VHH binders against Leucine-rich colipase-like protein 1 (LRCOL1). Designs and how they scored, part 1

No score or structure here was measured in a lab: all are predicted.

Target 1, 137 residues: Leucine-rich colipase-like protein 1 (LRCOL1), of Homo sapiens (Human) (a6ncl2)
Amino acid sequence: GYGPQKKLNLSHKGIGEPCRRHEECQSNCCTINSLAPHTLCTPKTIFLQCLPWRKPNGYRCSHDSECQSSCCVRNNSPQELCTPQSVFLQCVPWRKPNGDFCSSHQECHSQCCIQLREYSPFRCIPRTGILAQCLPL
Positions, changes and structure headers below are counted from each chain's first letter, unless a header gives other numbers; antibody chains are not in Kabat numbers.
ipSAE, averaged over its two directions, is called F for ESMFold2-Fast, E for ESMFold2 and O for OpenDDE. V2 adds 0.75 times the mean of E and O to 0.25 times the DockQ between the complexes of E and O.
[cut] marks letters that were taken out.
The coordinates of atoms that the task and the answers printed are left out; those that the model quotes come from them. Centres of patches stay.

## First folded at step 4 (VHH; framework vhh_7nfr_2)

Design a12 (from n7a with D99E F100S)
Fold by ESMFold2-Fast, scan of step 4:
Structure a12 (fold): chain B 137 residues (1-137), chain A 124 residues (1-124)
Amino acid sequence: as target 1 above (137 residues)
Amino acid sequence: QVQLQESGGGLVQPGGSLRLSCAASGFTFSSYEMSWVRQAPGEGREWVSSISWSGDSTYYADSVKGRFTIARDNVKNTLYLLMDSLKSDDTAVYYCARESYDSSGYWYEAFDIWGQGTQVTVSS
């Protein structure tokens, strides 16, 4: 989804620094970046949108979620590369990253959209540890 | 300084409508996902609805889908809940809450700021 349109010049963290909230960043954009397993201060687009950064086609990858196409494949090549889905039809369509609001499991890259507590919203949750089976606690 | 203040609650008959408002101050409202949470007498807290920071995505509990609408005005720093076709089971204190933001999914936390609540009573 979209970040806030107005930037804060009193923010302290620069691009690439770990963050938890948008206002911590000089860019006023704190989102998932496929270069790290956590949220980083990220530059906004030229339209002032705060969007998760993922690798374009042609970049080396280890997981589908790292790619804008949601497709990380090793065809006639020794390396896995981010590849357009329409070329080989091998990958599921792009899905929401962990932490995003969701209404169904299919929306999430993890295939897991649950409510951790009755008073919490539904979010995309990684299938790891006690949440491996995608069941609420 | 960081504050959420609800208004618009009251007594209404079954089938009636109410509009709740939540005024935010002390933080960059447009940077946060916002939610409505309710608590009926003697019950635990129940999530009702959430809205993305931009307002382009909305989510609802099954119990209120089709009857409630969440909206926000980022210019006025205000969150709304439009409640139609109210039922006796909707009687509760309604709180607006600021989501504790962590888009990584690894360290998800629920809410870090709560309003004082506004009472909604649906009774004949």
Scores: ipSAE 0.000, ipTM 0.427, lowest interface PAE 11.2, mean pLDDT 76

Design a13 (from n7a with F100S Y101T)
Fold by ESMFold2-Fast, scan of step 4:
Structure a13 (fold): chain B 137 residues (1-137), chain A 124 residues (1-124)
Amino acid sequence: as target 1 above (137 residues)
Amino acid sequence: QVQLQESGGGLVQPGGSLRLSCAASGFTFSSYEMSWVRQAPGEGREWVSSISWSGDSTYYADSVKGRFTIARDNVKNTLYLLMDSLKSDDTAVYYCARDSTDSSGYWYEAFDIWGQGTQVTVSS
């Protein structure tokens, strides 16, 4: 037990051991697994209680990270709600135009960041004609 | 006093149907997302279904999609779960739960108010 989770977990109890807090368990999951009113260390994958739960669209939110869409906005609503990402740039990050320097495909509006010549810089390239598959010439 | 009270559970044969109700009191029901969560004998709690505050959006666990329908009546402050084509695996205590507006993004913090539960047994 001396890995990255040591600072978050007070102990490393195994599956089936009695617990009071999620942090006591190696699984980081302490739930009721029997008819008895006690909690046991439980595998995360079986029960939703210990899985990261992200809010579906339509739910109230305070931060983008709470939503399955990663988008928490007030759009014609009195409350901030989890909302699908929109073509009108709602929660869609601004991306670099064709010709700009880049380090990954996701930075570019075209979703294509390649170098056309050996030793030339990587640039955002349009996915049209001969470059439709985003491969170097 | 904030509370949720379930009803409608019982014993049914495989392939049968049941309608669960959850009466809410002590808070503005129409302002909260609501969920159904179940717990089978010897197992942990499993999320079943959720409905947005307006009723416009509904979500279901894969195990119940196409068989269960969640609905709400904001005038009567009541949440419903309509269960069709019941299977032995649906045997559980069903809980009504109010979704937390202050969730940190983890399921165990997603619900702040729970009902007492209603037993559903699918047998014989």
Scores: ipSAE 0.000, ipTM 0.279, lowest interface PAE 12.7, mean pLDDT 74

Design a14 (from n7a with F100S Y106S)
Fold by ESMFold2-Fast, scan of step 4:
Structure a14 (fold): chain B 137 residues (1-137), chain A 124 residues (1-124)
Amino acid sequence: as target 1 above (137 residues)
Amino acid sequence: QVQLQESGGGLVQPGGSLRLSCAASGFTFSSYEMSWVRQAPGEGREWVSSISWSGDSTYYADSVKGRFTIARDNVKNTLYLLMDSLKSDDTAVYYCARDSYDSSGSWYEAFDIWGQGTQVTVSS
């Protein structure tokens, strides 16, 4: 009808007001700015870009595009989380390199987490290659 | 100049609690992973617990899991071991140690700096 529908056509909506098109907003930016699945008039970035709010690392996600990192992966849990990209800018589950402390085989790139000496902590160790087994030394 | 000094050991009854401290000096404590290692009378050294440089990740030997808590204070350059529900089998000299791992393969040595140790005796 006239009331709320008429307001949707106003071209000078302030920050936080519901919108459907960029031109409705004084900021010329209408996008998602929170976990809520609706679009609001949003301030532009310092580079004058109109970017949707994206989830920081640690938040639950369903698609890579939801995350600030552009990386939504399942590491060792049943749920996918927004995760930092690797140093090579790859969106893969990060695994500990050889030498790092570990509590389980799956934490290591090598898939091998063992104790080399009784007084040593558990560490990620390269596999033998011959037996393809994770063998204590 | 690089030193680790343990304190807080003593005689306790079974089921008792102790808090061990390790004061670090001569190096950037916040840049290193730290561990506690113990040696019982007549036995070899046994790893007890480790903590990441930030304190965000902790690791425990199965024998102490659920009873001991490792913690660190990077402002005070101090490592802690909180020991609850002590058993006679926990009787040992406790050492704090600095992780020595580097990309060259020093993982065989585990630690490059050790404290002098502090005696924990759990008497029946």
Scores: ipSAE 0.134, ipTM 0.624, lowest interface PAE 5.1, mean pLDDT 77

Design d1 (from n2 with A33E)
Fold by ESMFold2-Fast, scan of step 4:
Structure d1 (fold): chain B 137 residues (1-137), chain A 123 residues (1-123)
Amino acid sequence: as target 1 above (137 residues)
Amino acid sequence: QVQLQESGGGLVQPGGSLRLSCAASGFTFSSYEMSWVRQAPGEGREWVSSINSGGGSTYYADSVKGRFTIARDNVKNTLYLLMDSLKSDDTAVYYCARDLEYYDILTGPFDYWGQGTQVTVSS
């Protein structure tokens, strides 16, 4: 059966270990150190602010935490991108339109994520006609 | 001409690992969602895994979740399926397929398929 996809748990790395994302580090801080060519897990201090590099708007993303805006959504784009928070709108969980890949009903604006054929992936499907109860054919 | 060519299949013992590749050409690979579909001898086609155009979102059939990993390299126009802890019931021809974002019941979910690569898991 098809169920919600569980994300891989990220490891908790100690200070000085190489990292690519903040959540990999126990300090929740992954930044460039002047003594290393790569980003390292770094302590947060009153002297030095944690200024980790985060993806600017327009970059592909998987999680809100990857983006400087803290907003990873598909706004008029076929891909999830780092997107600015509007002056009038807060970044809220975006629901996928019909046709998008999905792992659970809740991801879809239609509230329906089904596999129409055994060899097809699960996609967001409109709840109309015979599929009003979100049943596969 | 759109072309999808699989490779990396073979004979492996239960518990073994294989890495499948799919070389894509004739289209903008980075703009399309891609899937792996398998077909065991004498059986119907079964969806295995899908990946979005950017590679950040992956989806798996329950039968392979935790054992298989789908990945893509948009610079090399290549799709991968990393298969760990293989079981005899994973024996099938594995196909690389290009996904349609929208399809009706008659057209199906994919517009192009590779020729397939045989994976045999046997002692």
Scores: ipSAE 0.015, ipTM 0.552, lowest interface PAE 8.1, mean pLDDT 75

Design s3 (from n7a with W53Y)
Fold by ESMFold2-Fast, scan of step 4:
Structure s3 (fold): chain B 137 residues (1-137), chain A 124 residues (1-124)
Amino acid sequence: as target 1 above (137 residues)
Amino acid sequence: QVQLQESGGGLVQPGGSLRLSCAASGFTFSSYEMSWVRQAPGEGREWVSSISYSGDSTYYADSVKGRFTIARDNVKNTLYLLMDSLKSDDTAVYYCARDFYDSSGYWYEAFDIWGQGTQVTVSS
């Protein structure tokens, strides 16, 4: 899959409801709240990576996924800015969000593509401190 | 009722081909990622292949890569597995499953709906 936006009919949960996929939420955002270890349907205004609209070049950013270019870097600036992908080795190309199918770690924004069980497909999962397979040794 | 029903299994000689079908009903098929999972006699379940909602992305286990092709027809609500160059090691019950992902990281649920399975036997 290329785009994080998809036409799914799973959007039915409101803000604050427990969720397992972004598509379950009317906000299309299912993230961990800093106050709890569980994923909840969250307003897009709280987590920038859940926003469907992406920032054009020149806007301040904190993560690659916020930018239309998928590139958030600091060059000749005290702030990280959305920058064209033509910047050599400073940007990674757009990658799959958590939950998407994958074939390799490099396809995922998290850089973590694993199969948790033999009968499960490989998926992009959030990088955590307990996942030895995805942690640099 | 939400249901997945497999067909197309049977007995085939090594090197042969089979086409499995999975008819989906009771849900919007085009909104879900789908997979094939197999289980050989006396062994655990093994993931075989997965396909995205649109059919644009396909994924395969190393053991079947280059021999099997997963496809879907969202108009007919049907999932397919085209199996070529079958080997005796491919003998298993093949299940059609609807993908489910728990993004919480606390528990990973692979599938929420399973078919009844169809037997594939590769033997001379």
Scores: ipSAE 0.097, ipTM 0.626, lowest interface PAE 6.1, mean pLDDT 75

Design s6 (from n7a with S57E)
Fold by ESMFold2-Fast, scan of step 4:
Structure s6 (fold): chain B 137 residues (1-137), chain A 124 residues (1-124)
Amino acid sequence: as target 1 above (137 residues)
Amino acid sequence: QVQLQESGGGLVQPGGSLRLSCAASGFTFSSYEMSWVRQAPGEGREWVSSISWSGDETYYADSVKGRFTIARDNVKNTLYLLMDSLKSDDTAVYYCARDFYDSSGYWYEAFDIWGQGTQVTVSS
């Protein structure tokens, strides 16, 4: 394998299996298809949101943006590798992607953890369009 | 037919405990995040707790953290809410709800299926 053992369980699901995050799927794409109301692991060829692939931990890299972790460092190694953010000073702490459950804005990469309706769970939401101010609608 | 059916509500004294159950039928229960939502008389709905499809992640409203525990049994298609150290403020109808999330982050629907509710009354 290419990465730390901790990463292996995030890419174990096959097409059609239930998922919450893109990283859970071998396809690296977790989305709603026309046949089911829930999110399933889906081939990347269908949806634009799944097309930009980033390198998992353990892959060789030249720049932070190449890595899913946004962390490309050379620590006790002759090569720069995609590495979990919380391990090294050069990298910002890993934050949850859009869609994940959350308890605070700081947990989210978007820095926005809101309840979209008064009775819904809190989730990491992208700061785009109407939600740019991170206020529930 | 898609259905959620709650049970386990009742009258309990302050400081007591209750365990709520929600039986799911007509859909693949293990594929969905599930939530508990409550509504007190004259109040709006309040989200209580959510659990991931696998059961690995759980989330709680600040008002219930440390007192309530959400769990699921994907073999029995059942969602649970264990309620400890109950307070008068916990008096409400408790609903089981199926959570929807669009992986694109742009679907704003919270829940698509609701149970009928079970009454929890905390009173001396």
Scores: ipSAE 0.000, ipTM 0.305, lowest interface PAE 12.5, mean pLDDT 73

Design s9 (from n7a with S50A)
Fold by ESMFold2-Fast, scan of step 4:
Parts: structure tokens; sequence; C-alpha cells
Structure s9 (fold): chain B 137 residues (1-137), chain A 124 residues (1-124)
């Protein structure tokens, strides 16, 4: 289980944050990224492997090999995106998690894409409390 | 010291073009999402454009779609805003800002670091 020492040193860095060791990342994967000269927290493959950085779901792609899922398809976007792969090896539509930038409600897993402040970008927001009634976009 | 410094603003005629730059220092620029925000005289702040940490995804306010292009150079730690077909309504102070998302804090703050701003004036 988690002891006090383990809680203090548990992985806290999200995908794309700079890292030095695998343990610093929530994904437990810290590897080289061709888009940056530094090692970054990277998602593991569907087989829990920590490989040199390949594009996670939601990134723009040109070839299947660029994506961790090996799925590069035109989904709800005008660009081809890396999408998840099902247990039957089929490319599944991908929806953005809470916090991601968005341009429409349907892009978000929550089905809610709003601007909380006039000076902020649109983000996928959970349908909780006063945000339960998401405005049309 | 974490800093964002804008440049490239000025006076331009309607229909003209400007290129704004934002030099980032004191943090790992390539790991953060970035935005451009503007404030017209006597108005509140208005979000203009955003770009993902990799540069793969770009987002624009409806008022600037098709006229403005956001870009970044992660090697030079610089954010850009290319502004075409400028209109008088684009007159504002333009700020670059580092995006901030905390599910508990998002209600009050969208950015944790702001530049000093650069003035863009579109007039005949």
Amino acid sequence: as target 1 above (137 residues)
Amino acid sequence: QVQLQESGGGLVQPGGSLRLSCAASGFTFSSYEMSWVRQAPGEGREWVSAISWSGDSTYYADSVKGRFTIARDNVKNTLYLLMDSLKSDDTAVYYCARDFYDSSGYWYEAFDIWGQGTQVTVSS
C-alpha cells in the first residue's frame, strides 16, 4: 500500500511535463521527445510499454506509425488524429478529456466545451454543479 | 525568472498585416500551452488564439478565424501571432500568456503568467 514516504514521492507530473526519471510521471514513463530537446512524461502503449515518444490520442498525424495506438484516422476533426484502439484492434473515435482545448461540445468526453472567462480559451469541462447545463457552442 | 516579452506591435492601416512575437524565458516553454489575449481601450480582456505545447493544435476566436495564425518555435522559445487583414476593431493591447488549468482553480484564473503587452493600433 502507500506509506507516508511513498505518498510524498508519488508520480505527479502530467503528459508533456519535463522529467528526469520514470517515477516522476503519472504515466510512469519519461522518455525522449523529437519535438523538444528534453525528456518528457509520455503515455505508455496499450501493452504498458515505455517507448520513445509516439503521439498520444488527440495529436495530428500523417501515418499510423506516428501514433502510440497505431491508429491515425480522420475522426471529428478536419485533420487526421491519433485515436484509441479497441481490444479487437479497431480504431475507436477519440474524445478529449476535461481540461483539453476544444471547438465544439462533441469533441469532449463530457459533451461540454465552454469558455469560463471571456479571456480564456474554450476547454472541455465536467458537467458538475453550475456547469451541469452546458450552453450550446 | 519566469518572463514573457511581446514585440512587433505598432500603427497599421486597415487591411494591413503585423507579426507579433513573444519571447519566453525562465521555464520549459515547449511543455506549456500558450495563448494570445487582447484588451481594447475601455473593454475587458478577450481571448484571441491558443496553441498546444507541440504546436500540433491551434484554436482561434471566431472574430479572428481566417485572418490570424498562431505559431511557436520551441527551439527559440518564441510564440508568434501573424495578423492579416487587420480591422479597426483589432485595435488593442495584445498579451501573450501561459495557459493554466487546475480543475479547482479554473473558475478564477485562466493563465498564471502574462507578458507586459504590445499595442496594436489599426487606423486610417
Scores: ipSAE 0.154, ipTM 0.664, lowest interface PAE 4.6, mean pLDDT 77

